VH-VL binders against p55155r1310to1479. Designs and how they scored, part 3

Target 1, 170 residues: p55155r1310to1479
Amino acid sequence: SVCKVQKNQIRTFDDVLYNTPLTTCYSLIAKDCSEEPTFAVLSKKTEKNSEEMIIKVIRGEQEIVAQLQNEEIRVKVDGKKILSEDYSAHQIERLGESDIVIELPEGEVRFDGYTIKTQLPSYSRKNQLCGLCGNNDDESTNEFYTSDNTETKDIEEFHRSYLLKNEECE

## First folded at step 10 (VH-VL)

Design g3
Fold by ESMFold2 at other seeds, look of step 10:
Structure g3 (fold): chain C 170 residues (1-170), chain A 119 residues (1-119), chain B 112 residues (1-112)
Amino acid sequence: as target 1 above (170 residues)
Amino acid sequence: EVQLVQSGAEVKKPGSSVKVSCKASGGTFSDYAISWVRQAPGQGLEWMGGIIPIFGTANYAQKFQGRVTITADESTSTAYMELSSLRSEDTAVYYCARSKYRGSAFDIWGQGTLVTVSS
Amino acid sequence: NFMLTQPHSVSESPGKTVTISCTRSSGSIASNYVQWYQQRPGSAPTTVIYEDNQRPSGVPDRFSGSIDSSSNSASLTISGLKTEDEADYYCQSYDSSTHWVVFGGGTKLTVL
């Protein structure tokens, strides 16, 4: 199962394609919403009307933030900027000048500044996932579940429920 | 313009528990790290633990593991710290503090909550 | 799992320069950023230095931070000392192996 975020669109784990309203505020892309969460993936735009994104991956006790700067991926781990020679110590791989892979407990996140691919095994976390990538329940209908697990047909309500507004964004 | 507002002072007996709240007045704090830091009278700052509310799992200093519970309610932008089995040594001012990342400086501090443990 | 050691107190006259040290007991001081906080009696701490040597908006440029890898320490330097600088000062770092925040023991700065 793969969830893909790019060009203001999301293709969910359940193969549902829709337009994203991503803003300069973080939105929850995918999360293990079981009683013992193992990961969360968040993303925001670098600028209004840009296709370029910043990704945040919370994995166990680490917080990993990455973005493209001057055609080079720059990574912070728990707020500390790290060099590409140190990526492997944090289970991060550089695959090209602007491509990285961040390992998850049972999957991975690939990011190049413009596209986020969250890849999980087909059997992993069935019906326990939440976020804009959906819950991976093998349903491809147009109905969505908000962050409080309420079913809605309103895509804007669905998006708003995963939006993390604060004073640093709009 | 963003503030962390904590619940009021408390007087507790040994063996009881206390739960201190910390509410963000500037909206949600779900993607920030929220820490609890205490300071006994005349003593230094002591980190107790923290949480990133959107992730939902707290991290605790070894000294407090098993006695402290840190939670967050995203709908009310409020974090909580509960300390159980109180002793006189737990008399302190308890602060909540926010940081952008887990390892970053605390950029906003609550006003502090005095908890007095006395027989 | 390291400690940060600060002198218990430092004093100096107005107009002079004072330096407060913060020595890491194990592992490199450069492994993560060092922050510095000022705390006046009855008040919450406030940040005066973050990321080793950066000043938040509103903090005077007479406050500076530095790292010395050879002594495995960080320093807060306050030049042109003013009476309003009298406070407790704490250094802080992060232990990436345990994911814990670590504070120094604190330094009382007295302006004579």
Scores: ipSAE 0.729, ipTM 0.889, lowest interface PAE 1.3, mean pLDDT 89
Fold by ESMFold2, look of step 11:
Structure g3 (fold): chain C 170 residues (1-170), chain A 119 residues (1-119), chain B 112 residues (1-112)
Amino acid sequence: as target 1 above (170 residues)
Amino acid sequence: EVQLVQSGAEVKKPGSSVKVSCKASGGTFSDYAISWVRQAPGQGLEWMGGIIPIFGTANYAQKFQGRVTITADESTSTAYMELSSLRSEDTAVYYCARSKYRGSAFDIWGQGTLVTVSS
Amino acid sequence: NFMLTQPHSVSESPGKTVTISCTRSSGSIASNYVQWYQQRPGSAPTTVIYEDNQRPSGVPDRFSGSIDSSSNSASLTISGLKTEDEADYYCQSYDSSTHWVVFGGGTKLTVL
C-alpha cells in the first residue's frame, strides 16, 4: 500500500482521496501506533499557499528532516546536516538531484520536496497505523479515525486531530 | 512565549520513587524533543533521557536505564520523568528542556525541581 | 560512546580573552554539533552557542565557538571579559551511535 501526499491532497493506504490543507504546522501523515512504535512520518508546508513541504521521519532512534533548498534536497539527521555522500550510512538513497528514499523498518518513504509517498506492505500493521494516511484496513469508506481513535465522517475534525500546533506555526 | 513549568520540590525516602512533571505553556511540544537533565548539588549537568511526544518512545542514558521512565501526555502538553529506587545520591535539581531535534541545542529549560532523598 | 572533557576551572582578568576547551574522547568532534551553555548559581542553564559557532539572539558577539579537528576539541571563547560572565559553562554534543545527549563536566569561569 502507498499513501501519497501532494498539492494538499492525500490518497490514503486504503485508496481514499481527500483534500487536506496542510499548514505550516506539522501534521501526522502516518505512524505505527502499536504499543511499540517503529516509525512516524510528519509533514508541513514551507509557507502558506505553497506546494513545497518539509518532511520529518522518525524511525527507531533516528529523526530525519528533509526539504528542498535551491533545487536540492537537504537532509538533517538528529539535527545535523549531512552531505549526500553520507546518505547511505543513514539508510537514505539519493535518486537524482531532488529525490530521496528513506528506509523504514518495513517499507520506505520517497520525497522530492512536493510529493510524499509512504510505501508499506499491504498487510503491514493490521489496522495499527494512524495519521492522515488512514489505518490500512482495506476499507474505502469516508469514515476516519481521529488521533484518539474516534470514528468520524467529519474531515475537518479528522485533520485537526493530527495537527501539531505550536508557537512556531499557524 | 513558551515556558516549561515543572512540578514543585519533593522530599523522598530512600527506596521510593518520584515523578516530576513538565508542562508546556503557550503551545504544545508534540514534535519537539523533551529531555530530562539533572544536577546534583555542586555538580555538573547529567542527561537522563528524552522523548519525542508524537512518537512516544523514550531513550535513556545507560546509567539510568531500568530506573527511569520518561513519558508524555500530548493532550495536556506534559512530559513526566519517574525515577525509582531512590538513593541519597539522587538528591538533585531535575530540569526538563526542549530541543527542536534530538541532537540540537536546548532552547527552553524548565525552572528545575529539587528532589531531596533523605531518611 | 564518548565523553567530553572540560577543564574544571579557568580564570582571567576583565577585558581579557578566555577560552574554554571541550575535548571529545573518541570519534570526531565534528561528527555532531557542539552547543555551549552558561549557568549562573541558582539558575537554569541558558544557551550561548549552538551548532558549533552560532549565537542565539541576545548573546553578545564577544562569545564565539569554534571546532579544532587536530585536537579533537571545541572551544568557547569569551573576549572582552566582564564580571557578569562569571558562571559555569558546559559543552554538549550528541552521540549518533547511542543517540544520547552528552554534556561536558563543566568549567567554572572566575573573573579576577
Scores: ipSAE 0.733, ipTM 0.888, lowest interface PAE 1.2, mean pLDDT 89

Design g4
Fold by ESMFold2 at other seeds, look of step 11:
Structure g4 (fold): chain C 170 residues (1-170), chain A 119 residues (1-119), chain B 112 residues (1-112)
Amino acid sequence: as target 1 above (170 residues)
Amino acid sequence: EVQLVQSGAEVKKPGSSVKVSCKASGGTFSNYAISWVRQAPGQGLEWMGAIIPIFGTANYAQKFQGRVTITADESTSTAYMELSSLRSEDTAVYYCARGKYRGSAFDIWGQGTLVTVSS
Amino acid sequence: NFMLTQPHSVSESPGKTVTISCTRSSGSIASNYVQWYQQRPGSAPTTVIYEDNQRPSGVPDRFSGSIDSSSNSASLTISGLKTEDEADYYCQSYDSSTHWVVFGGGTKLTVL
């Protein structure tokens, strides 16, 4: 199953489509919210009125940050820029000059600067998923759980609960 | 302005545990790395471990594996470090510090918490 | 899984230049960024160099950092030494294979 983020729209793992405006603050896109998280995917816009995004993937003990710059994907691992010849050493695959795949323990994240696709196996896992991509339980009617695990019908409340506001962003 | 405010000094007996808190005020810490660093009297800086609160999983220096637990409570913007099975050589000032990522320079330090382990 | 070795102490006269070394025991010093911290007595450390050679705002340009791959070391250089520079200095790097932060042992700088 696949969660897709682009153009202020999200299609969740459970195939629910909704509009939510990302900001220049990071939002939690998808996370393993089990007792022992294995990954988190965050994203923000590069600028208030842009469709370009910056992605951050926390994978175990690594932080991978990528963004499109001059029509080429630029990748930092733990704050240090890496060259495309070193991508495989970090379980990152280049699909094209502006496309990458970041491996997850049981899936992957594809990113091209404008679209984030988080792909997980369709079979069950024992961990819980959370974030703007929903919980991946094959049930579209219970997709909107806030960050405190409370069900809501308010999409704006749902989005707000995963927004990481700080002094460095708008 | 963002500050890290730590809990007050502690005096503990050998074999007990201590839990030091680190609260962010005037800002956020959820997507930063929050490290714990200690300094024994007259000694250097020693990294103990870190957590990224939004992720929720901590990592630890090998020396402290099994004795230290680092956690975070996002609702209160507070990180915690608990050190168990205390010995006299654990007497130190314990700092929390914020960095943009694991291994980055720390841009904000707490004031430090003196933990004294004496029998 | 490496150590960073610093001299225990260095000293120099005001107005002169001092260099503090930070040698990595295994693997390349250039594999990860090196930071430098100043710690005055009774205070928490503060950053004087980050990402090998960058100065935070407010740190005077007489502080500089460098990397020397041939000696597998980083260096903090303080020119125009002032009495206020008397402090302990620590280098710090990151082991990306273990994900541990590593500090050097510290160097006491005495301004003569």
Scores: ipSAE 0.597, ipTM 0.842, lowest interface PAE 2.0, mean pLDDT 88
Fold by ESMFold2, look of step 10:
Structure g4 (fold): chain C 170 residues (1-170), chain A 119 residues (1-119), chain B 112 residues (1-112)
Amino acid sequence: as target 1 above (170 residues)
Amino acid sequence: EVQLVQSGAEVKKPGSSVKVSCKASGGTFSNYAISWVRQAPGQGLEWMGAIIPIFGTANYAQKFQGRVTITADESTSTAYMELSSLRSEDTAVYYCARGKYRGSAFDIWGQGTLVTVSS
Amino acid sequence: NFMLTQPHSVSESPGKTVTISCTRSSGSIASNYVQWYQQRPGSAPTTVIYEDNQRPSGVPDRFSGSIDSSSNSASLTISGLKTEDEADYYCQSYDSSTHWVVFGGGTKLTVL
């Protein structure tokens, strides 16, 4: 199953499509919310009026941040900028100047600066995922679960619950 | 302004445990690395471990494996460090500190919490 | 995995230049960024250099950082030394193999 974020829209793991205007604050896109988390994917816009995004992937004890700059993906691992020839040492694959794949324990994240595709096996973490990509429960209803696992029909409440506001963003 | 506010000083007996809290003001908590650093009287800084609260798993310096537990509560924007089996050598000021990434400089430090371990 | 070694103390007169070294015991000093902190008695540390040679806003430009790969060390240089610079200084790096933050032992700077 695949969750896709682009053009202010999200298509969830359960194939639900909705509008979610990302901001310059990070939002939780997808996370393993089991008792032993293996990954988290976060994203924000580079600017208020841009479709360009910054992605953060937390994978075990590593923190990977990527964004497109000058038509080329720039990657940091644990805050250190790394060169493209070093990507494979960090389980990152370059698929051209601006397209990367970040390996996950049971899947991958593909990112090109504008589109985030989080791909997991269809059986993966049934009902243990959380974030704007949904919980992967094979339900395509309008019932959403907030970050505290509360059911809501209010899509704005759902979005707000995964928004990570701080002093550096709106 | 963003601040990390820690719980007050503690006096503990050997063999007990202590749990120090670190509350973030201004909603700046979940996707930052929150580290715990201690400083014994007259000595240098010693990193104990860190957590990224949105991820929920902590990592620890070798010296503290098995004795320290670092947790976070996103709903209250509070991180915790619990140190067990206290000894007099654990007498120190305990700081929490925030970094943008695990390997980055700490941009915000708590005021420190003095923990005194005496018999 | 590695240690960062600093001199225990340094001293110098106002107006002069002091350099504090930070030597990495194994692996390259250049493999991760080095940060420098200033700590006055009774206070939490504050950053004076990050990412090897960058100054946070508000830190005077007489503070500078550098990396010397041949000696496997980092240096904090304070020019135009002032009495207010008297403090403890710590270098810090990151061990990517263990995912640990590593501090140097600290250097007491005395301004005579």
Scores: ipSAE 0.671, ipTM 0.874, lowest interface PAE 1.6, mean pLDDT 89

## First folded at step 11 (VH-VL)

Design h2
Fold by ESMFold2 at other seeds, look of step 11:
Structure h2 (fold): chain C 170 residues (1-170), chain A 119 residues (1-119), chain B 112 residues (1-112)
Amino acid sequence: as target 1 above (170 residues)
Amino acid sequence: EVQLVQSGAEVKKPGSSVKVSCKASGGTFSDYAISWVRQAPGQGLEWMGAIIPIFGTANYAQKFQGRVTITADESTSTAYMELSSLRSEDTAVYYCARSKYRGSAFDIWGQGTLVTVSS
Amino acid sequence: NFMLTQPHSVSESPGKTVTISCTRSSGSIASNYVQWYQQRPGSAPTTVIYEDNQRPSGVPDRFSGSIDSSSNSASLTISGLKTEDEADYYCQSYDSSTHWVVFGGGTKLTVL
């Protein structure tokens, strides 16, 4: 199963499509919300009116941040800029000039600066996922679960519950 | 504006546990790393572990693995460090500190919490 | 993992320049950034250098940081020493293999 984020739209793991205008504040895209989280994927816009995003992937004990700059993906691991020749040592693959794959414990995240594709096995962490990509429960209804696991039909409430608002962003 | 405010000093008996809180106000909390660092009297700084609150899983220095539990509550912007099976050598000032990334500089520190472990 | 070794103490007169070293025991000092903290008695540490040689706003330009690959060390240099510079100074780096923060042992700077 695949969750796709692009152009202010999200197609969830359960194939539900909705509009969610990301901001310059990080939003939680997808996370293992079990008692022992193994990954989290966050994203924000680089600028208010841009379709370009910054992605943050936390996996195990590593923190990976990537964004497109000058038509080249730039990557930090735990705050240190790394060169593409070092990507494989960090379970990151460069596919072409502007596209990377970040491995997850089960699955992967593909990112090119404009599109985030989070791919997990169909039965991985069933009902233990949270975020704007949904909980991967094989239900294609239009019901959403907020960060406190409350069911809502309000897309704005759903998005708001995963927004990391602070003083330094929109 | 940005502050980390810690709970007050504690006096504990050997074998007990202590839980120190670290409340953030202003600035970013949930996607930053919150570390715990201790300093025994007359000694240097010793990193104990860290958590990124939105992720929820902490990592620990090997010396403290099994005795320290670090947690965070995003709704209150508060991190916690609990140290169990206290010994007299655990007497120290315990700091929380924030960094943008796991490997980057600590940009704010709490005021420190003195924990005294005595017979 | 690795250790960061600092001199235990250094002393120098007001107006002079002091350098505090921070030597990494294994692996390259350049494998991750080095930070420097100042700690006055009774206070929490504060950052004076980050990412090897960058100063936070409010830190005077008489503080500088550098990396020397040949000695596998980082250095904090304080020029034009003032009595208020008397403090403990710690270097810090990060071990990417263990994901642990590593501090140096600290250096007590005395301004005579």
Scores: ipSAE 0.768, ipTM 0.893, lowest interface PAE 1.1, mean pLDDT 89
Fold by ESMFold2, look of step 12:
Structure h2 (fold): chain C 170 residues (1-170), chain A 119 residues (1-119), chain B 112 residues (1-112)
Amino acid sequence: as target 1 above (170 residues)
Amino acid sequence: EVQLVQSGAEVKKPGSSVKVSCKASGGTFSDYAISWVRQAPGQGLEWMGAIIPIFGTANYAQKFQGRVTITADESTSTAYMELSSLRSEDTAVYYCARSKYRGSAFDIWGQGTLVTVSS
Amino acid sequence: NFMLTQPHSVSESPGKTVTISCTRSSGSIASNYVQWYQQRPGSAPTTVIYEDNQRPSGVPDRFSGSIDSSSNSASLTISGLKTEDEADYYCQSYDSSTHWVVFGGGTKLTVL
């Protein structure tokens, strides 16, 4: 199963397509919401009117942030910029000048500055995933669960529940 | 404008536990790292552990592994630190502090919570 | 896991320059950023240097930070020393292998 974020659209793990107005505040894209979370994927726009995104992947005890800068992916691990020759030491693979793969405990995240693809095994963590990518329960209804696990038909309420507003954005 | 407000001072007996709260005021902290740092009287700063609230899993300094539990409640913008099996040498001021990333400088500190452990 | 060692105390006269060292015991000091905090009695620490040599807004330019790879150390330098600079100063870094924050032991700066 793959969740794709691109051009203000999300195609969930359950193949539900909807428009999401990502902002300069982080939104929770996908997360292991079990009692022992193993990963979280967040994203925000670099600028209000840009298609470019910044991705944050929390993976175990590491925090990985990536974005395009000058047509190349720039990566920080725990706030420290790392060079491309050091990516493999951090379970990051460079596939091109602007395309990387970040390993997850079970799966991966592919990012090129404009598209986020979160790929998980079809059998992994069913019904324990949360975020804008849905719960991977193999049901393609238009119903959504907010961050407090409340069912809603309101896409805006769904999106707002995963928006992480703070003093640095919006 | 953004502040970390901690719970009040506590007096505890050896062998008990203490739970200190740290609430973000005037902002959120869900995607920031929230650390707990203690300082015994007349002593230096000692990092205990941290959590990123949106992630929900904490990590701990070796010295405190097994005795400290750090949690966060996003609905109340509050982090907690619980230290168990208290000893007299755990008497200290306990700070919460925020950083943008796990390895970044702390940009906001709570006011501190004095925990006194005595018989 | 590594240690950061600071002198226990330093002193200097107003108007002069003081330098506080922070030596890393193993691994390179350049492996992660070094931060410096000022703490006055009864108060929480405040950042005076981050990312080795950057000043937060409101910190005067007489505070500076540097890294010396040959001695495996960081330094906080305060020029034009003022009485208000009398405080405890802590360096801090991050251990990428353990994911722990590491503080130095602290240095008491006395301004005579």
Scores: ipSAE 0.745, ipTM 0.890, lowest interface PAE 1.2, mean pLDDT 89

